# Designs tried in a protein design chat: VHH binders against q9ybd5. Part 9

Target 1, 159 residues: q9ybd5
Amino acid sequence: MEGEGLLVRKIRSGVVIDHIPPGRAFTMLKALGLLPPRGYRWRIAVVINAESSKLGRKDILKIEGYKPRQRDLEVLGIIAPGATFNVIEDYKVVEKVKLKLPEESQGVLRCPNPTCITRKEREKAVSKMVLVSQDPPAYRCVYCGTTVMGDEIHDLISP
Key: E = the ipSAE of ESMFold2; O = the ipSAE of OpenDDE; V2 = 0.75 times the mean of E and O plus 0.25 times the DockQ between their complexes.

## First folded at step 1 (VHH)

Design U09 (framework vhh_7uia_1)
Fold by ESMFold2-Fast, scan of step 1:
Structure U09 (fold): chain B 159 residues (1-159), chain A 123 residues (1-123)
Amino acid sequence: as target 1 above (159 residues)
Amino acid sequence: QLQLVETGGGLVKPGGSLRLSCVVSGFTFSNYEMAWVRQAPGKELEWVSSISGSGGSTYYEDSVKGRFTISTDNAKNTLYLQMSSLKPEDTAVYYCATYEYTVSEGDTYVDYWGQGTQVTVSS
């Protein structure tokens, strides 16, 4: 018969993100703005905690019809460095990108320091963070010097 | 060199059956997800069915569920598509394809297509 209903169905067009660390596919959907009330018009398949020869376990995220924004690769790289981002057209991979922690990020990560100039609406300063460690991931605000590390970084991603 | 060779197409009447075969050489089935994809005259490519190398999980496009069955014969390194209750809308060139989502090396994405086999369902 048919398999148990885990969606490994091929998509005709859109994006497939593979080799996602277990549990981070939903973090990606949130960061991309695809959780309710947004995103429900997209056909989305999520595989959680699947077997992987490379990682032991992995998530896979398929978003049918999605057209990635330039900012999306940066955001996804922050969440899952080392994951593979695939652009699909007519069931073929037309572009493949290995995601990585950006060396510098502008307007993507909010500084957690409430007194930072980038947190003041009046000043209109755009946040700017620089990568200071890859393992664990760590970013430092260039304006106030505040450093954020590990999974806390994901909470700072701007919508 | 990877090769995919499709056979088994032909002309059948509505309600008829055909079995498509794809003989694969140059790789191991268990390393790849195998799929059937079709293109009807004047239409875009459409995914039909896939089977995983990791246990034989099968998936089908909604319009073919209950009518088509995908399977493999590992001893012959061959992928099959058993088609039953064929409709004029199933008229298309059918392609055997392999697509890797779980590459051990993580860096290589593989998408190999055969040359196709024509299926014509006509009254």
Scores: ipSAE 0.005, ipTM 0.213, lowest interface PAE 10.0, mean pLDDT 77

Design U10 (framework vhh_7uia_1)
Fold by ESMFold2-Fast, scan of step 1:
Structure U10 (fold): chain B 159 residues (1-159), chain A 124 residues (1-124)
Amino acid sequence: as target 1 above (159 residues)
Amino acid sequence: QLQLVETGGGLVKPGGSLRLSCVVSGFTFSDYSMAWVRQAPGKELEWVSSISGSGGSTYYEDSVKGRFTISTDNAKNTLYLQMSSLKPEDTAVYYCARGTDEWYPGSYDEFDYWGQGTQVTVSS
């Protein structure tokens, strides 16, 4: 009897991200710059640790009025590969995307090596990371060769 | 008691028609999206069609568009799948499934309760 009734109302327009691994909806809000109070101009609904037949447990994130950018898909794919990204217009799903780890990431992930050329204020080098493993996820900096793996990658996402 | 019971499966020749029914009990039908999901022998579960709790939105897998129609009868707590122009590739066990909430019926892998399944065989 736990699942009876609507958990969260439908939105007229915006985005809905479903099948988020438990706890990562908070990571998504950080990465999109939408942590309260900074996200107050949007209506945001977050469900944490809900039951899921696919994942056992999941998070759900609804952002009413939000228009997705290509950067958003890359960032969200890094945080929750396999999650479902839905674009909503007039209460209907008009686009559905299964998120994936991007093969390359430019200007999105900060190299963790403090001596990397991409970390120096004087240099014009834009961070560029290449995917070297999907399970566990791992990215390597093309400039200095530093590799970062697993959940530590989330700490490197630029605002 | 929460239950989903499918009926209407059977053997049909290519080009034929079948109507599957799923009677639900133990919850308010309009509060949930509903779906038909099938599994062919030796293959993964494949989403076929979904309908919103209000019945206002329907979604179909590309291979069944124009051939299958999903509908509900709220007074009878029954979900239907009208299948026409059946092909051998439609041979599968068909399950009705309840979405975890009404919000987006297109999220077909988001189901918390399933029926027992009904076999549909399309063969000459």
Scores: ipSAE 0.006, ipTM 0.225, lowest interface PAE 9.7, mean pLDDT 80

Design U11 (framework vhh_7uia_1)
Fold by ESMFold2-Fast, scan of step 1:
Structure U11 (fold): chain B 159 residues (1-159), chain A 123 residues (1-123)
Amino acid sequence: as target 1 above (159 residues)
Amino acid sequence: QLQLVETGGGLVKPGGSLRLSCVVSGFTFSSYGMAWVRQAPGKELEWVSSIDSSGGSTYYEDSVKGRFTISTDNAKNTLYLQMSSLKPEDTAVYYCAKDSGEYFYGDTPYDYWGQGTQVTVSS
């Protein structure tokens, strides 16, 4: 086999996201619309809570055949800033990206303030959030000024 | 036997340029991908750039795209990082690293590292 006693097979093509904080691989699958029992067209392998000298523990997510969209990278960066996104072709890494919190997010994060103009159906304003802190992560709505922080941000990701 | 030795670091002013070199011995240089990884004071390791075993495909962290260029000279068993338009946030110890061939199964995909070379960008 290609690996040295690897339990999880290497993929021919697709994406591998490494250095994911423990448990967040499932958050990623949910945000991408791939968490079972939903129908999906890709083979997915998840390694949970693996040993990591950098993080102590990490998740790894492998999605065979997956072609990422720009929105996907923004969403994944919100969930696991610092994780490594690898694009695989013919069993080789052809692109490697360190995920980061996007500086601006438009149409991806919902404002949690129910009185915000972006929450009013009749106004047709698209949500726009600006990164104001990286540790802890925090975003501010450009329309109403409401700030959302930490893990609460993940609940605001639009399906 | 297997060694990676970095040189070329130093003190440079913002906007300046430096070229880092990494001389490799003890393995078939052209059979493995190589990378530059940096560590700023008090921060974790940050991948900067990679080059495949053919030397034809290069990859860069977003913050260095357009400013840094990775290259190899197989005849000299040497990896280079040409750095231009340097910024204070580029201050770090820079390590060259050899790809293990297990690109997504470790904390890093790298099995051998140099000792590092200090790059300081300040006025």
Scores: ipSAE 0.008, ipTM 0.139, lowest interface PAE 9.0, mean pLDDT 79

Design U12 (framework vhh_7uia_1)
Fold by ESMFold2-Fast, scan of step 1:
Structure U12 (fold): chain B 159 residues (1-159), chain A 122 residues (1-122)
Amino acid sequence: as target 1 above (159 residues)
Amino acid sequence: QLQLVETGGGLVKPGGSLRLSCVVSGFTFDDYSMAWVRQAPGKELEWVSSISGSGGYTYYEDSVKGRFTISTDNAKNTLYLQMSSLKPEDTAVYYCAAGEDYSWLESGYDYWGQGTQVTVSS
């Protein structure tokens, strides 16, 4: 097949994340540790700001051979709740998951309060945040009660 | 259960026009990408045109560009291919195809109709 469109080969196995809000595909790659020089072992296709009836515009991310961890799915859900996570096997979608904001997150989101016990390296407390609002998204620190909302949540994703 | 049914094929003279329709059920266009693929007698499948599920992106094979127009009517769950300036080499069975909302990117479609015959001759 040929054409004027953007042609990318189908993958035999891996992941395709569709319906990503515009510009967040790179946020995903950064959070998953797939930006260069890391990530070069995978074939990655990124489409930024494509047309979408559901979102007006969307990003699409395709990662050949990638198998996500549970932490990765939580991170992806925080970055793009409502995005479609497709698992590919033998060139077919074998599993389709609609990503969502996790109800609670441990060790993934850093508390923004610099005086919180989870921000003290000498204390071994692990951050724990609970979802308190879906729209806009909001999380509250279990230890100090600080709440973070909206796009600011992405800045708190731990490496 | 995804179902695609093509209609509108027939016999037409060179230079004529024809509109193919594909009625789809079991999904919404917002969730899928659609395409028209043809197969001439004794030849391989040839991709003709694609449209994203939103209708925002359309792509055409060079040989049909400017002559064919792909479109959707979401309210009718129908995909169209408006064909004009038809040539004998356009003679083929035309298949409606559907795939994931990103399938236009890969030109890879997983669901196919039964096909409709288009014959261009005098």
Scores: ipSAE 0.269, ipTM 0.617, lowest interface PAE 3.0, mean pLDDT 83

Design U13 (framework vhh_7uia_1)
Fold by ESMFold2-Fast, scan of step 1:
Structure U13 (fold): chain B 159 residues (1-159), chain A 121 residues (1-121)
Amino acid sequence: as target 1 above (159 residues)
Amino acid sequence: QLQLVETGGGLVKPGGSLRLSCVVSGFTFSSYYMAWVRQAPGKELEWVSSISDSGSSTYYEDSVKGRFTISTDNAKNTLYLQMSSLKPEDTAVYYCARDLWSGEYDAFDIWGQGTQVTVSS
């Protein structure tokens, strides 16, 4: 059909993440473990700080051949709540998800308190954080009560 | 600030060949997929071809497969479309465009002014 003004390339499989807040596409690549020296298996396209009539500015991330894991949606939601996650298989969009801050996160976010039981090498317990604020984002450690918010949350992702 | 300039169009006989060039300025060419899109007289825009940011993957509309070849020269920030076995139906204004490959709202965000290709005897 010649009525298609917006073009979608023929890609057998991969993911496209759109409406990413400006500057966070590389944070996503780091969290997914796809920056060099890793990630060479996939074709990656990244747009940073692009103009958007909806958001003013946005990032876009495309990863050809990447197969998402359930953990990925949680991690990406922490980095870019509100972004759109598209899964492509056999040349069709098979899943479209609006990312959101998870209400609870286990084994993904490290508690920043060095005296927390989850940080003790000898007595390691699985980290467990609960969402206490969406704007700005904030998580509280269930074990020690320490709260982390804003940009610091991204540094606590445990890939 | 960002600019795409197409050249290489012209009049050619059926069965002939032309090479289109698109010089890119104002952004990192090798970080984006790039596309060729055409518009024939009285018709809607038609996607022709795209090339990946690495230049390793190419995609073509079925009617041009085997006749057109898309390529890049990253050192010159230039996108090319080599057209062979041209048909009267290939007559159109050809545009190069930056391909964001993302969602329905952001497929192309920067366009050139176009270059006219006319295939006739």
Scores: ipSAE 0.000, ipTM 0.100, lowest interface PAE 12.1, mean pLDDT 76

Design U14 (framework vhh_7uia_1)
Fold by ESMFold2-Fast, scan of step 1:
Structure U14 (fold): chain B 159 residues (1-159), chain A 120 residues (1-120)
Amino acid sequence: as target 1 above (159 residues)
Amino acid sequence: QLQLVETGGGLVKPGGSLRLSCVVSGFTFSDYGMAWVRQAPGKELEWVSSIYSSGGDTYYEDSVKGRFTISTDNAKNTLYLQMSSLKPEDTAVYYCAKHYEYDSWGMDVWGQGTQVTVSS
């Protein structure tokens, strides 16, 4: 990206997530805990529904100064498999990761079954979900066997 | 036939107030989350505020908390942004947007924008 007509300004350091399917950038912000009522510790830029030669339309998310956590790549991969995660230092891409649906997710997705042992306060079992389909995405709870599919998965991401 | 039309922008002095309106057509207003997003001259898009009709859930960017209030009038299919204690840093084109799906933070429909200029 070199033009003066860039949709979003270059950042010196932080992360840039590109090739996000249209409408998912704010889903990512919510899942990362970066939307209010929590304070912004970083400068965040969002481009929604921009033109993309690869996807037709895409979102772009820039989080200046953000240092990604191990959990973040898993969460972001659930929301936008195929998106490109870029780590920026001194205006240069120093790491590039293609996001993917994790084969297994522990402590990230909550089981939607209200009677599941992982939903009971007293038991304190950590949620564990396994990927059973990639298209459409589907996860199955290891404890109770409940399967969740498609966009409903995003509602289950733990805050 | 989805359309969002913003009005209410203009020139205001620091410390002043403005109310932005967004008239929505082509969908049932109360079925979706709505947002205000802004872009200052030469700067990046910045999310400002969102509202979800499912319980009066409102969210604000930290720099506008306590100064801006997002609200809806379902009978008029209109989204509002009441802006008070305006600062020069609030100068931007303000867009209203429809969230991609109910309770989703993604957005897929944008208005054409209304200019807010805060200058003495």
Scores: ipSAE 0.000, ipTM 0.109, lowest interface PAE 18.6, mean pLDDT 76

Design U15 (framework vhh_7uia_1)
Fold by ESMFold2-Fast, scan of step 1:
Structure U15 (fold): chain B 159 residues (1-159), chain A 119 residues (1-119)
Amino acid sequence: as target 1 above (159 residues)
Amino acid sequence: QLQLVETGGGLVKPGGSLRLSCVVSGFTFSSYAMAWVRQAPGKELEWVSSISWDSSTIYYEDSVKGRFTISTDNAKNTLYLQMSSLKPEDTAVYYCAREYGDLYSEDYWGQGTQVTVSS
């Protein structure tokens, strides 16, 4: 749902991610596996390009009934460092987390180098990336040394 | 600049009533959903009530349902919270917020107004 004057249904439980950079709410939905063609069973509200005194413009993502995994916070932090992750229980914010770029990431980011050992299904090496720059964000594969930067990192998020 | 100013708080005895007001400027509030949220000392933020831009959809937290009434006056750009049958558990700083799909948005909260229910 988009536009001014929207009333997005309140959630008794679930998550609300606020202060998402404009356009990245859909990146988040894709990364969480909540977009078709896989289908999704959650009641989801998305506000795109809303006014924000803090950011000028922001996205907001609301997922009713969703129980976050630790992996989800890591993934969301990669997509929108600085965004606010709210856990809702009984209409109340029970936890508020400012998302950050993780310093290390295992099994979350796929190395873009097709010859990397982590890309070979016969080898059971788990992808491991290390944060080497905050601005722009950059990760380096510990196995082959390949570095990926900026928005390209989002394309590497494992399903 | 967007501004929200809450007033109407104070000290009241259990069973009493108060009316909170939130005057907004810098935007037309009839184009936005609005909310009241509160925070008791040492506690998490608690959503209290919301009203849609056209006043057709209203929600209340279970503990205030039947005791509180949210309303708007578009001509005055003012959001109200009429509180009745107040309980000590209602003691908190009350904030109004412009809702943009998220009642817990931090961008447009006012300074708050203290409600104390004691004795």
Scores: ipSAE 0.017, ipTM 0.275, lowest interface PAE 5.8, mean pLDDT 79

Design U16 (framework vhh_7uia_1)
Fold by ESMFold2-Fast, scan of step 1:
Structure U16 (fold): chain B 159 residues (1-159), chain A 119 residues (1-119)
Amino acid sequence: as target 1 above (159 residues)
Amino acid sequence: QLQLVETGGGLVKPGGSLRLSCVVSGFTFSDYWMAWVRQAPGKELEWVSSISGSGGSTYYEDSVKGRFTISTDNAKNTLYLQMSSLKPEDTAVYYCAVDYYESGLFDYWGQGTQVTVSS
């Protein structure tokens, strides 16, 4: 085999997110704050639109050396519910989490309504959204009742 | 319920051959890529080889290419690693693992089998 012998080299330690819906790996990098000029201190591999027996097509995101934060699981679950989040140590999976839409989200999703109190006084009123539908995904602001759904939710992620 | 059991290791002289086997229970071979991974004493884990569930695609670490052959027998739910022209540097515990080829990670590790290459 030419090249590295694999399409993507295996990582010793870090995070691998598998079964990402096609096109959402870059959304994840943006949400994690890893797009340039940030992220340059980690070795990042992204595979987009690869074959998948379960999804037909998938993205894969590898972040070598990255230590995940609890917030990351919630953010990534909003972007790709059903994707698999793997923590890698010494080339083996030591933790595997199936991502899911959080039932509620605080300080993560910005309400799109410009008249919402969370848009005017962020220091005193932290955004809070509640899951109201899984298919399609939909969240409702607890302060003003505005509902957002589908891919538009991803544009509202704070970082 | 998924289990991986490796066998076939042993002591062999340089230039010798061994065949490692991994008997799998609890899943369908064709749904997964399978891999061999090894760890020498005091060294890091090293990926050795991977094979697709169909058996149509194989990949090898550069240092074993041409000397090792990975294969499957789906009727026996068994993964094999045929090792030839063995070198002292191949001395390691060899593990069978489920490999997510495109993601490059391993899951469901077996207990391992020791291969020792010495005079």
Scores: ipSAE 0.000, ipTM 0.264, lowest interface PAE 10.1, mean pLDDT 78

## First folded at step 2 (VHH; framework vhh_brivekimig_d4)

Design R05a (at its last look DockQ between E and O 0.18; V2 from the best seeds 0.00; counts 0 for: pae E 12.6 > 2, placed apart)
Fold by ESMFold2, look of step 2:
Structure R05a (fold): chain B 159 residues (1-159), chain A 120 residues (1-120)
Amino acid sequence: as target 1 above (159 residues)
Amino acid sequence: EVQLVESGGGVVQPGGSLRLSCAASGFTFSEYAMSWVRQAPGKGPEWVSSIYSSGGSTLYADSVKGRFTISRDNSKNTLYLQMNSLRPEDTALYYCAKHFYSWEDSYDVSSQGTLVTVSS
């Protein structure tokens, strides 16, 4: 946060995601469909490039009234593993968890191989990607064996 | 694999008390929110209560508020439901359920359940 003069107002209910690596808050919003015009009905606060003792710099995301699905949590964990996910009820943090890379992704991460059976619309095969490295993050397609790593993984998140 | 084993059901008189237990294995119990769900004969499932992974935050259906208390002992991998002032409409099979995350509505349920019958 910027000095003691910067204040992020509490929300009554929703989620606050803290310790986001700098530059990834908008990647999260895009991947969750929360940016206009598609998802513009949420009250959202974004703090960009705040100071962080743990990270040097960070982003912070606050979404009022938001109740994530498992798919949304998977997306968040892929984009910002290690970020702090806070659930807010009645102005209080009722749960705090650390986001993590999912061990498997089914139907969320697309295979980067355009000839994979999961990329053919006539086929019924849903993508399944398995985690093969935490640092750098890397996933391997179960069907064709193609591996993707690093920030390129973020481009493979299905809308 | 995830295993949830309910116990503590039985036949009890109206106004009585009963304590249900759910023994959990196959996952790190302390990382997940847990719920109780019940199903009366001929009705669909009804959510009863939830407890966050830390044990400090609890939620209840309106029909059981003030009478039921959910709790957990993370050192024993056990979920509890203390049921007081029982009524005939509380008669049901009770299932414990593991959430996929501590805040998510989706969860795994056991296939067994424990029967609670409230009758005179």
Scores: ipSAE 0.000, ipTM 0.257, lowest interface PAE 12.6, mean pLDDT 81
Fold by OpenDDE, look of step 2:
Structure R05a (fold): chain B 159 residues (1-159), chain A 120 residues (1-120)
Amino acid sequence: as target 1 above (159 residues)
Amino acid sequence: EVQLVESGGGVVQPGGSLRLSCAASGFTFSEYAMSWVRQAPGKGPEWVSSIYSSGGSTLYADSVKGRFTISRDNSKNTLYLQMNSLRPEDTALYYCAKHFYSWEDSYDVSSQGTLVTVSS
């Protein structure tokens, strides 16, 4: 994390997300509900357009005090597959995971088809999307068959 | 299915050394942090050491710091624990554990473990 072009101190505990595609750090924060005013519980450092040998440019997120739920990890995987998720304790990495597109998303990605049963509140059906392509990313609704592809998937993340 | 198989346990005298191994399968080993945990007779499980996926960062319980060394070989899907200067209080069943995506204090832990007995 050091030497990325900007000086950002280590965090004692929380998470560090590295190798985020440029521009997606704020997408992550928004999707996770970590932007103000709700995000006051954590100390957040955002590095945008840092030098990256792998990606050319990358974003970095440090969130002190943050412990993700399973849903959060799914959201992060959808937004930035291939990014590196690090859990920090006592200034050390205690867990490191490469984020990935979930094979199945239930209750997180809503179906873009307004006529889908999952979009009808009276039916109380929970959205269920299955991964049908890695590159470009694509998900298909198991109910109506509607497929969504590319960055528009990010817009389908339920708040 | 995640499979973790420990080996290398045995009986050793105080001050002796052992090297434990954990063979992992059923998941992409190189993508996950790994830990060793142990359970002594009549006691609850105790975290021993952790190493994250690249092997560059390690953590140790205070009780084993300076004596134990955790390492991994991702090309062999194997986790290691070098135990030096063993003490009677190190006697326990040692388990290999895989961290979860949830980042909770939970592990995929093997059901078998390998027994380490330190006695004169």
Scores: ipSAE 0.005, ipTM 0.237, lowest interface PAE 11.5, mean pLDDT 87
ESMFold2 (binder alone), look of step 2: mean pLDDT 81; pTM 0.821

Design R05b (at its last look DockQ between E and O 0.23; V2 from the best seeds 0.00; counts 0 for: pae E 12.5 > 2, unsure alone 64.9 < 65)
Fold by OpenDDE, look of step 2:
Structure R05b (fold): chain B 159 residues (1-159), chain A 120 residues (1-120)
Amino acid sequence: as target 1 above (159 residues)
Amino acid sequence: EVQLVESGGGVVQPGGSLRLSCAASGFTFSEYSMSWVRQAPGKGPEWVSSIYSSGGSTLYADSVKGRFTISRDNSKNTLYLQMNSLRPEDTALYYCAKSFYSWEDSYDVSSQGTLVTVSS
């Protein structure tokens, strides 16, 4: 990612997430478990509040050497739908994925209802949330029907 | 139903070449990245190469870089793997997989694979 503003070096391999809504880069790192001390395993550049023609302001996240799994993409999609996920190989973007809200989230978003069967450790029920609104984002538990919306969804991401 | 059918395997001497094919059906082939994975006797599955949906970007395992070339023909719903300078350690059952990401631990494979044997 090159442009006006802060100078950040290209990464050889890993991921670059662009067009992150301002303030959500650290939310992403936290949700992915990439904050220190675990984050020291990778080289991470965080650009916050950069100028954006599209958004006005944006965050950028570069993680060198990191290879997210499908679950990670789901998490990222929940946090920043519309952001661009770039896979880097040999200093080149080899894939671009527009992040989106998953239609269904299983085992990623926990139900906020403490009395839900999925919140009982003795039970075997895995959380299952379905998307019921795009804007604002909203998910509903398929077990108890509890609905969560907005940025509160981010707090429900299982580590 | 997703179907992947590999072909082109055989027995070759070290330094030889083979070209594998994978015929895909049951999904919109052009919308998905595809991968080759292999499994040698007594070993776990190993990712070999991936090509993205557009066909413009490719990835390779270090073990095959410079020797293997992955390609695709979306008009034919076919994935290819050109294997040159084959080595005994390339001996494996080769599978094509419907995989959007090269680093996934599991691959959606529904085929029997094609056997490649490299031996003197």
Scores: ipSAE 0.014, ipTM 0.276, lowest interface PAE 8.6, mean pLDDT 87
Fold by ESMFold2, look of step 2:
Structure R05b (fold): chain B 159 residues (1-159), chain A 120 residues (1-120)
Amino acid sequence: as target 1 above (159 residues)
Amino acid sequence: EVQLVESGGGVVQPGGSLRLSCAASGFTFSEYSMSWVRQAPGKGPEWVSSIYSSGGSTLYADSVKGRFTISRDNSKNTLYLQMNSLRPEDTALYYCAKSFYSWEDSYDVSSQGTLVTVSS
């Protein structure tokens, strides 16, 4: 019957990420290593360009059996701040989190400057990027002062 | 701008009781699971207890089951840990953590914590 049912089947355990800005669901999967060959074992449902009362349009991810690390939440917050992260246990939402831009990133965002000390393996310096703007999103390297903003930030996420 | 402020620690004799509080601000408290984590001198962080955002589901480490009770008051943005029958091995710095999920095994410890010392 029209108007009944779920967009995709409920999962028993795992994660549902809702209110993803349109076009970012696959970016999230790639950044988390959930696409083949590294993530082929996961049962994943992706909805692209669904209607959203909040955003006009949205993407949705359902990942059965997935138990994210805190690093994964940082990555997701960088890609889709404002998205809703739902933890599912026994078919029920047991935790709901609004994703947000982390204030600092150590070892997750790489510095784009090829001459930065953090790009030199010999120096063993771990990248540290600090949030300097929410809108547009922007991060600055604490070592060399290079700033990156907007969607370019997503290209700097370390797998 | 998340702030978590722990209180209620102190020195107590074995078998005694303490009640810890954690005042939260800078996020919508009612949307998150919360955890208590402790760190004994010279040891890494040890998960103690978690409570789901709904307040109806609780989890405990085996070492504290039956002695500790986690609770929350979402109207006051406050997390609690009632600790009864305290033992010397419960001596640690206790801190609360905002959790994304109940099975989280790594916690961002950025708060001061509250020290619990159980000794004669």
Scores: ipSAE 0.000, ipTM 0.177, lowest interface PAE 12.5, mean pLDDT 80
ESMFold2 (binder alone), look of step 2: mean pLDDT 79; pTM 0.802

